VH-VL binders against q0atu2. Designs and how they scored, part 63

Target 1, 119 residues: q0atu2
Amino acid sequence: MLDKKARIRTSREYRNVFEKGKRLSGRFLIIYYVENALDNNRFGFITNKKIGMAVIRNRIKRQLRAIVREYQGQVKNKHDIVLVARAGIGKSSFEGMEKDYIAIMKKAGLFARNANKID
Key: E = the ipSAE of ESMFold2; O = the ipSAE of OpenDDE; V2 = 0.75 times the mean of E and O plus 0.25 times the DockQ between their complexes.

## First folded at step 3 (VH-VL)

Design kb1 (framework fv_ivicentamab_arm2; at its last look DockQ between E and O 0.07; V2 from the best seeds 0.00; counts 0 for: pae E 7.4 > 2, placed apart)
Fold by OpenDDE, look of step 4:
Structure kb1 (fold): chain C 119 residues (1-119), chain A 119 residues (1-119), chain B 110 residues (1-110)
Amino acid sequence: as target 1 above (119 residues)
Amino acid sequence: EVQLVESGGGLVQPGGSLRLSCAASGFTVSDNYMNWVRQAPGKGLEWVSIIYRGGSTDYASWAKGRFTISRDNSKNTLYLQMNSLRAEDTAVYYCAREGSYYDTWFDLWGQGTLVTVSS
Amino acid sequence: AYDMTQSPSTLSASVGDRVTITCQASQSIDSWLAWYQQKPGKAPKLLIHKASSLESGVPSRFKGSGSGTEFTLTISSLQPDDFATYYCQQYDSYSGEAYTFGGGTKVEIK
């Protein structure tokens, strides 16, 4: 699980990201991201009912958290990042989801240069 | 030298099946994201399917249920099983490798193999 | 609506001409666009990745530019070897497809 300090938790925090942040869409994910005034990154996750039943939404959220944790150390610091799951993500593989996350984060310039998966 | 060589194309009747092969040399198929891309005569390029490094697969929406991508690591070969073929499936089928890890473009292509679906 | 709109579909030019091909994305893809060259009977060849990075061995007369939703491929001085069909490509399909190609631009001799 992500540390509590690494989570976007309040409606106000989410609203700030949506209103002030930039938006990029991937195949399965949309990210909103904005610089924060902290010494760490914070992540938020949105899984709407359009992606499926609660059990599916919970699975997707768990998978996204796992992906974010895996690459957390490679993300440029001082950002609030909200991941919004797109409708098709419920039918995606974990690897597909992972690839999409990495691609969209690279598009956003949020990964360090030449960032790779750590084996 | 790295290269991809497709084979298995030919003439098939509507409703028929065909399996294409893509033999790789100079690199390991299972270490890369591998794709199939097709091109109808005189038309543009259309993505068909991907197999991820871990073996998961994804497909174009139109390909789901009829096409199956797979690989044989011992033979370093990529496959595309095509079932319930239609006239509109007539095309040159290319296997294509994505460049480095998490690239989203294709840096290596085979010469292609022609599939003609006709009664 | 298509995720990638490429224009023009065909253009006629002479050797030495400056040629410009445009690719428009339905949404911002930052700089994650690739360009390919395809000659008749041959597989596509990657020319440029990440909007402006030239592949090894590609002549410097080829230049990719743009970001967000508007991209261009420019050939500063068209050579005989450049007559071909060019395609842009992205991985940011709003339709949910993994990869999307532009419709292609055929560069033919005037």
Scores: ipSAE 0.749, ipTM 0.910, lowest interface PAE 0.7, mean pLDDT 93
Fold by ESMFold2, look of step 4:
Structure kb1 (fold): chain C 119 residues (1-119), chain A 119 residues (1-119), chain B 110 residues (1-110)
Amino acid sequence: as target 1 above (119 residues)
Amino acid sequence: EVQLVESGGGLVQPGGSLRLSCAASGFTVSDNYMNWVRQAPGKGLEWVSIIYRGGSTDYASWAKGRFTISRDNSKNTLYLQMNSLRAEDTAVYYCAREGSYYDTWFDLWGQGTLVTVSS
Amino acid sequence: AYDMTQSPSTLSASVGDRVTITCQASQSIDSWLAWYQQKPGKAPKLLIHKASSLESGVPSRFKGSGSGTEFTLTISSLQPDDFATYYCQQYDSYSGEAYTFGGGTKVEIK
């Protein structure tokens, strides 16, 4: 699970990202992202009711949190980032979601150019 | 009732500039993702640019650096500034509204304004 | 960026015919596809979103189907008002190449 400081928690915080941020779509995910005024990144996760029943949506949220946690050390700081699950994500494997996340984050320029992955 | 009306098209020589306007009525431009889409005579549709709700912008790769999307919220109007025009920019230019925050199809289109770039 | 291929480019049909138009994506776009109708001198008009969801006010003779890479628009009984050009559009990505339209299918009077 992500640290409390690394989570987008309030409706106001989510609204700020949707209102001010850019959007990029992948196969299974949409990301919204905007610079913040903090010294760290924050991540939010949205699963639409169209994804499926609550147990499925909660499983997907847990998988996405695990992916974000794995790569968080490579993400440029000072960003609020919301991951929105697309309807087709229920058919994706964990590895498929991970691959999609990496591709989107690279396309958005959110991975640090000279940073190495931190263990 | 709900409407988009483009204006500002016309004849311009290669290398010239032109500013297109899109006046909205029945809804607020800044509450929506707004787009420009073009169609060369006898050809298909081609996306040009988006302005997000928060004012961030993105462009098709061929338009970046030459075209600038903007808006004036007090006039409820969207603009496209077109510089360094080329013959291949000859097209009808449409403004279009996205249907919803998470749904990115175009549910409202203007009538279009013709831009002709020729010597 | 996704390439969208429409087929056929032109289709001749009579009133009452069943018409099928195909749209093919170069890679999976799940169900993130819309269909538009455009008449000469007019703006495109949204018919279908999310591959199969009919827009309000669109006649029920229009039906969208498909997912992944293969999509169809079917008009079950062609009417005089349906002679137009039809475009598919993917909205699976947006930055730089956010929206890609198919090349169009012109439905003409036989």
Scores: ipSAE 0.015, ipTM 0.614, lowest interface PAE 7.4, mean pLDDT 85
Fold by ESMFold2-Fast, scan of step 3:
Structure kb1 (fold): chain C 119 residues (1-119), chain A 119 residues (1-119), chain B 110 residues (1-110)
Amino acid sequence: as target 1 above (119 residues)
Amino acid sequence: EVQLVESGGGLVQPGGSLRLSCAASGFTVSDNYMNWVRQAPGKGLEWVSIIYRGGSTDYASWAKGRFTISRDNSKNTLYLQMNSLRAEDTAVYYCAREGSYYDTWFDLWGQGTLVTVSS
Amino acid sequence: AYDMTQSPSTLSASVGDRVTITCQASQSIDSWLAWYQQKPGKAPKLLIHKASSLESGVPSRFKGSGSGTEFTLTISSLQPDDFATYYCQQYDSYSGEAYTFGGGTKVEIK
């Protein structure tokens, strides 16, 4: 799980990322991201009603947190990043979501091309 | 050195089934994202299906429910099970490896195997 | 939906000519585009990825350029081995359309 200081927690902080950040769309995910003035990265997660019932949204949210945690060490420091699940994500496999996350983070310049994932 | 070899193509009647094989040499299929791509005679390339490293799968919308991608790690071989075949499924079927864990360009292709669905 | 439009569909050229093939995306794909070469009866072969990165072993006469919605593949001095069909492919990972190919450009002898 992500430490408290690695989480975007308030609506004000989410709004800052949406208003000032860049946006990239993947197959199943959209990320909004902006450089912060902190010593660490912070992540936010949004799963809206368009995804499906609460059981599906909760599964997706848990899977996204697990993916982010696994690749936390490969992300360039000092960024606030919000992951928004797209409507179709409920039909995606865990690995489909993982692949999409890594690809979009690379496109954002937040992962080095030669960055190794940890086991 | 590194290669993919397809087999199993042939002539089938509409409504029939066929299973294609793709034998890999010089690398391990389970360490890669593996795809099937087809090409109707005289036409362009069309993506069919993917199997991810962990075994999860995704399909083109028109293939879902009729085609199943799978692999046998002990044989280092990829498969495509095709059911309810139609005349428009007539094509050369290629297996293809994605160039990196994070990108969707195809760095290695097999020779292809022809599937003809007779009128 | 991503539309990938290649032009021309067919191109006649002579050995030594400069050949340019264009690929247009219906919306921005940044630089997430690959080019493939396919000879009759053979599988496609990767030439270029990330719009301009030449694959190992591909001759330097092949050059990719562009970003956003317009991309080009240029062959600076056409060789006999280059008569083939060329395809662009976007991999912007957009909503189920990640593997969209262009319609192809056939480069044939003049």
Scores: ipSAE 0.028, ipTM 0.664, lowest interface PAE 7.9, mean pLDDT 85
ESMFold2 (binder alone), look of step 4: mean pLDDT 88; pTM 0.901

Design kb10 (framework fv_ivicentamab_arm2)
Fold by ESMFold2-Fast, scan of step 3:
Structure kb10 (fold): chain C 119 residues (1-119), chain A 119 residues (1-119), chain B 110 residues (1-110)
Amino acid sequence: as target 1 above (119 residues)
Amino acid sequence: EVQLVESGGGLVQPGGSLRLSCAASGFTVSDNWMNWVRQAPGKGLEWVSIIYSGGSTDYASWAKGRFTISRDNSKNTLYLQMNSLRAEDTAVYYCAREGSYYDTWFDLWGQGTLVTVSS
Amino acid sequence: AYDMTQSPSTLSASVGDRVTITCQASQSIDSWLAWYQQKPGKAPKLLIHKASSLESGVPSRFKGSGSGTEFTLTISSLQPDDFATYYCQQYDSYSGEAYTFGGGTKVEIK
């Protein structure tokens, strides 16, 4: 689970990302992202009812948090990033979501070189 | 000293249009997030729209395409353009300022202006 | 979407009574909840923000508590000035219905 300081928590903070941020769509995910004035990155997660029932939405949120946490060290410092799950994500595998996340972050220029390496 | 004063309400036929104004004094509208909130006679409060400090806007799902929030920084005034009005739009319309802290809440309200949509 | 349910819709009380109003969110909103007081013909007035933080100038008899999905507003010793309608409001949402209000609780004389 992500540390408290690495999570976007308030409606104001979410709206700031949507107000000032850039948007990039992947296969299963949309990200909105903006540079912040902090020394760390913060993440927000949105799963709407079009994805499915609460059980499915909660599973997706947990899996996305796990993916973000795993690749936390590859994200360029000082960004607020909101992940919005697209309707089709409910039929995706964990691996599919992970690959989509990596692809989007690289395309956005938010991942450091060698983001796919374990080291 | 710090005040919001609404105007522009009145009687209008279904399908008609009205523009509401909200004049601010004692603070700068563009430094704050500004909202419109309405209340039908004898009913509860319902959020309508927001304009963020940066100028981006958001709307209640039922208001999209019919209502437009805007501001004029030189006049320090907030507006709500309402088109294609329906009987169910009959309400007192309040403008409200969001607080200046991380978390948001409506710390200042205008007196409201009554909009009646009737044949 | 955050549905906000208030109970009771109407409450009858006498001066000096302890009054409790409940607000339930359809999903967790952490502590991102405000309480407003509205008197007939007047605009709402902010009482409490972030579930439990009393706004300056609001009497100490008003107390907010709760987190997650269940919240309460308590008036420890009801005064004549407190007969009004009270609304809870979540501000944890990000788009569409960015703010949702409870249906209101009318506190009237017993």
Scores: ipSAE 0.008, ipTM 0.544, lowest interface PAE 13.1, mean pLDDT 84

Design kb11 (framework fv_ivicentamab_arm2)
Fold by ESMFold2-Fast, scan of step 3:
Structure kb11 (fold): chain C 119 residues (1-119), chain A 119 residues (1-119), chain B 110 residues (1-110)
Amino acid sequence: as target 1 above (119 residues)
Amino acid sequence: EVQLVESGGGLVQPGGSLRLSCAASGFTVSDNFMNWVRQAPGKGLEWVSIIYSGGSTDYASWAKGRFTISRDNSKNTLYLQMNSLRAEDTAVYYCAREGSYYDTWFDLWGQGTLVTVSS
Amino acid sequence: AYDMTQSPSTLSASVGDRVTITCQASQSIDSWLAWYQQKPGKAPKLLIHKASSLESGVPSRFKGSGSGTEFTLTISSLQPDDFATYYCQQYDSYSGEAYTFGGGTKVEIK
């Protein structure tokens, strides 16, 4: 689980990302992202009914949060990022979702070099 | 300061197996995306496999089922297990670190280790 | 899987010449392509990423262009330090393949 300060929680915060942010689509994921004025990154997660029943949507949300936690140290600092699951994600494996996340974050220019004290 | 040192190359008969090692110093392999890239004598670069910082892996289509990339975090060492070797697998094998998650370039390479598959 | 074809495989040129190398992808990779320079005994060096973005410290005589399936690397005035083998590399990852390199273009002295 991500820390509370690393999560986008309110509709106002989600709206800000959608209104001011950029959009990039992957195979199973869409991301919306914008720079913030905070010390850290914040992540939001959206799964809609087209994905499947609540149990499937909740599983997908938990798996996406686990993936984001795993790679949080490589994400360019001071960004609000919303992950939207596409309808086909319910048929993906955990590894498939992870690979798609890596691919879209690299394409967005949101992954930072992870090496010691690099400015 | 930072370096990759490869070992395990040599002469092997067709159908044989070989395990390559790549010992890292000055940085942690699990913090980086690590790759194997090969180069047949007089030929170009050919990507073989990747292990992501989170532990998931990907392979060139021709390598799937025969080659396995792995790492031992406690030894800070990357491996490539090669099975069912063929004459066309003869090449210098490099381990390489991705220097930037924004880009797909390799900032650090081992010296390469020669694998010769011959009767 | 993405097949990357470079042409020519070998190019003979003189210092001061304009050199053009092409790279063709078997399917669209948008602009997700990098160019590398490799000298004998050395690791490849990144010259250009995202088809046309020149890396810091790389001379301005190097220029990348193209999108989709056709890409070009141009060296406007060849210098002695530029005799090397050049490789294109896709990083689109759409099909699940991580990376594919072109076959390389050796730029040698005429």
Scores: ipSAE 0.008, ipTM 0.523, lowest interface PAE 9.8, mean pLDDT 83

Design kb12 (framework fv_ivicentamab_arm2)
Fold by ESMFold2-Fast, scan of step 3:
Structure kb12 (fold): chain C 119 residues (1-119), chain A 119 residues (1-119), chain B 110 residues (1-110)
Amino acid sequence: as target 1 above (119 residues)
Amino acid sequence: EVQLVESGGGLVQPGGSLRLSCAASGFTVSDNYMNWVRQAPGKGLEWVSIIYSGGSTDYASWAKGRFTISRDNSKNTLYLQMNSLRAEDTAVYYCAREGDYYDTWFDLWGQGTLVTVSS
Amino acid sequence: AYDMTQSPSTLSASVGDRVTITCQASQSIDSWLAWYQQKPGKAPKLLIHKASSLESGVPSRFKGSGSGTEFTLTISSLQPDDFATYYCQQYDSYSGEAYTFGGGTKVEIK
């Protein structure tokens, strides 16, 4: 799981990202992102009813959190990022979602160097 | 010195199998995205497969079901298991590292290993 | 996967010439493009990433430009070491499952 401090929790905070942020669409994911004034990144996750039944939406949400957590150390600091699952995501593999996330984050310029990854 | 050294290529008949190895030195394979890229004699470059730092994999559509990319972290070595080989798989196979922090250009290449599939 | 088309497939040039190689993507890849140089019998060498960012140790006579669907690699004053085959590569991986290379451009002397 993502740390409490790394989660976008309130409707007001989600609204801020949607209204002021940039948007990039991938195959299965859309990200909205904006720089924040905090010392850390925060992530939000949206899976709407068009994706499928609650059990499918809950599975997708868990898998997206796992993907975000795995690549958390590579994300450029001080950003609020909201991941919105597209309708087709319910038929994707975990690997397909991971690939889409990596591609979108790189394209957004949100993957940065990490001290732990340097020689 | 940072380098990649491939081995395991050779002559094999159609329908056969080969396992290619790529030994890394000067950096850790599991900290990077690692790829296989091939080049048929006198032809251009063709991407084959990737293994992400987290261990998930992707393949060119023509490689799915026949080729498997893997790594052994204890040996710092990347592998490509190739099954059901066809004459059109004849190529020099390169292992290649994506740039630092999982950027998608190939900043380091091995010398290549020749695979010849012939009756 | 996006189709990547390079032109010309072969060009002949003399030392000191300005050489331009074009790479065209079938759909927009923004700036997610790299250029490689390959000499006979050798592995490819990265020259440029993110369309225009020159790699450390690569001579300044190499320049990449473009965005979206059309990209160019320019060698401002061709040197003997520059006779090689050049490849572009898209890495906008969300585009369709795969990294795609151009067909290559052979720069030959004569």
Scores: ipSAE 0.007, ipTM 0.555, lowest interface PAE 12.4, mean pLDDT 83

Design kb13 (framework fv_ivicentamab_arm2)
Fold by ESMFold2-Fast, scan of step 3:
Structure kb13 (fold): chain C 119 residues (1-119), chain A 119 residues (1-119), chain B 110 residues (1-110)
Amino acid sequence: as target 1 above (119 residues)
Amino acid sequence: EVQLVESGGGLVQPGGSLRLSCAASGFTVSDNYMNWVRQAPGKGLEWVSIIYSGGSTDYASWAKGRFTISRDNSKNTLYLQMNSLRAEDTAVYYCAREGEYYDTWFDLWGQGTLVTVSS
Amino acid sequence: AYDMTQSPSTLSASVGDRVTITCQASQSIDSWLAWYQQKPGKAPKLLIHKASSLESGVPSRFKGSGSGTEFTLTISSLQPDDFATYYCQQYDSYSGEAYTFGGGTKVEIK
């Protein structure tokens, strides 16, 4: 869904966000986020085995990527953001996940009123 | 009881600067998204700026570079620093709180403070 | 940026009248629209959010309806306290655009 440049790919990059980032918890999501030096945003996604079978985890990860992609124009530039799915997310609807993402991003101050140019 | 009280408005010459204050009571400014909205005499409402709960800020395109929104958590007060003022900046300036963090309607408004830019 | 066109700009009415104010968005905003009431010299007061959700303490004679690009605010039986200017406001969080207000509708005594 997301461009390769907009994805956090390596375990080391994920650890950097966890070690240096801020943390906010939503209903179905936890985000860790830190400003980066790359002049663009990067997103990571974690769906723990405790959420359920691979089929469920893959569906959730796919839906979260779609949500992130849809709203990427509203995210303030220069951040690495990792979304961690909470155990209850498997019972949520797509709309429920979307609502929680919007809420937590706004709470973090990461949603921009005048979107950064992300072309 | 929750309320917002603006102050700092007045007469200023073109090219001048002015700082508006918005004192909050009954709630914590840093827990909310706070906005400035203005209204020229006899005209409609126009959004100016937002500060998110996390401290990030955004501005109307015409306000960028001239206006700065900020807050002082110890005083529970919101500010708008206005520089390089022009006649068209003449307006009543309101501070306004956003409602639930899922949505962006303004559930609480101050009474406004008049800024007149004229010689 | 979304254009919000509000009509009429001025409306003359009598107590007891049914008043309808229209707000049109230049593109779909789903239901992300609020209505405000403003009396002379006062701050705006929120009446309705999410197109049709009436705020606590707002009289039931106020009703919001619509979705997509066309919205209406109806006052079923106008009271003396209702002579004011009314504004619609889009807050389509999905667009990433700044808040946009309609031009306002002034409801005056006939």
Scores: ipSAE 0.007, ipTM 0.532, lowest interface PAE 14.1, mean pLDDT 83

Design kb14 (framework fv_ivicentamab_arm2)
Fold by ESMFold2-Fast, scan of step 3:
Structure kb14 (fold): chain C 119 residues (1-119), chain A 119 residues (1-119), chain B 110 residues (1-110)
Amino acid sequence: as target 1 above (119 residues)
Amino acid sequence: EVQLVESGGGLVQPGGSLRLSCAASGFTVSDNYMNWVRQAPGKGLEWVSIIYSGGSTDYASWAKGRFTISRDNSKNTLYLQMNSLRAEDTAVYYCAREGSWYDTWFDLWGQGTLVTVSS
Amino acid sequence: AYDMTQSPSTLSASVGDRVTITCQASQSIDSWLAWYQQKPGKAPKLLIHKASSLESGVPSRFKGSGSGTEFTLTISSLQPDDFATYYCQQYDSYSGEAYTFGGGTKVEIK
């Protein structure tokens, strides 16, 4: 779903975002984010066993990746962003996750006002 | 055996400074999230600060600008630098380890070190 | 702020008594709550995590119950070693401003 270039893939890369990044909490999500030196954004996803069984955690991860992909064009370029699902996310709807993602990204200043505006 | 041992507490005048130490044994502080938690005499537990495995830090709002958490990886020791101390900072200060991101918040505590701020 | 309200602040009990301590969260934390025991002059000791999961080495007379916003710690038959202060702590959410503890309940000899 996301190109390898758009994914945070290694423990070392995740650690860098947690170490150097800023943190904001939403209702169902926490994001950690930092500017990178690349020409693109990279995303990481963490669903802890507190979310529920593997089937539920995998569903949540797939839904979060779908949301990130849908709104990729609105995210300011050159950031590494890790989404951490909070325990309560298993009880949220897809729409609830989507709204929380949009709200927290806007609050972080990571969404451009006119990102999806046609020239 | 894993242990945390605090030191550096004592009597200090208002406006003074103290640096607390927390020596870890049986594990590596840089591999963990480490916290300071305090307790005023006869009162409850109050979170002070965290240092993430990578070195990024966060503080209680009342601690920002006055307290600085740090570590020395070569000594496997956590520190809390406290400046501009006030009577209300009088407390036993504990260092505490998070077992993992979400498994158990404070699975290991030191014995605490008493800081008394008095003229 | 994520408020954790603990009651009572103090209770007096005798050896053999059943003791119940209550903790209320300002919003649902599911089961992400820990209980700590603190004896005078000592560090807190983890008793229970995930609201009801007893830590290894903790006596079975300690029982945690509850979910959502209401939680209880019960000591079924109080022993001399149980005279202590007990704290609940939520770990559902960390805001950078607080890991949130209850105010504590001091269990004293009657």
Scores: ipSAE 0.008, ipTM 0.521, lowest interface PAE 12.6, mean pLDDT 83

Design kb15 (framework fv_ivicentamab_arm2)
Fold by ESMFold2-Fast, scan of step 3:
Structure kb15 (fold): chain C 119 residues (1-119), chain A 119 residues (1-119), chain B 110 residues (1-110)
Amino acid sequence: as target 1 above (119 residues)
Amino acid sequence: EVQLVESGGGLVQPGGSLRLSCAASGFTVSDNYMNWVRQAPGKGLEWVSIIYSGGSTDYASWAKGRFTISRDNSKNTLYLQMNSLRAEDTAVYYCAREGSYWDTWFDLWGQGTLVTVSS
Amino acid sequence: AYDMTQSPSTLSASVGDRVTITCQASQSIDSWLAWYQQKPGKAPKLLIHKASSLESGVPSRFKGSGSGTEFTLTISSLQPDDFATYYCQQYDSYSGEAYTFGGGTKVEIK
């Protein structure tokens, strides 16, 4: 479950991550990430019009939140992380998005090396 | 113009140490995922280590604790510190560049530097 | 770990021959596979990425195909410059080690 405290909510907070954070690109996702002054992680989600209609964008956003929630316990604490969906994400399966997320987070050094989904 | 040049190889006694360098030109090492790959005489290619654009590192299981990958952004140079060297570490060591998770093939290789571990 | 099995280890061929090299992954790697060419004393050169995408400057006689666990590299009409060792390499995101290579296939003159 993504709690209110685990969500980036304001334009100012998103801007801070974009301006001060590191960037890493994946197949379907781009992440921007920066250490925060809190004791918890916060996540933001951006889906733009290149992905498709609002219905598609909202579906993708919900699926990304579900993925982040599933692996939340494996993310190193004290980070603000923004996920930006790339145009090609509309052609991806849920499993494809999940795989891309794990790979990017591992490459960024934000994940334990054996972070795997438990069914 | 885009090039990788390795140096630092040589003859070392078992138990000794060597530091390999890989000087990059025409691109920025810190903007890329950089790898070390080795090849024992007459044998195939074997992956050694990676440093991600964000600075995190990973190693082949046999390299953990003995080898350390690093970079110096001011010198645009990649390094491999090799400790507790064994005869089976004898190989040509290549540095290799890859892009993001999207572009994870090795599109640029150095010429290699020979490390011989023998008494 | 993703084991990569390449076959054959050596093949003898003549100029003009069609050559096929296979690469088998122990687990599905989708299309996350590259092919490299290496001549004696030289660094490997990238030929194909994402299983089938030809690198710029590589002749069209080289073709990669496959997905999942079975991959092939085909040289449709072997040229003198093609006598070399060829390696496949997986770069799937779930690998505990970032990348693994096949054992190589040496294409020798008959």
Scores: ipSAE 0.006, ipTM 0.531, lowest interface PAE 13.9, mean pLDDT 83

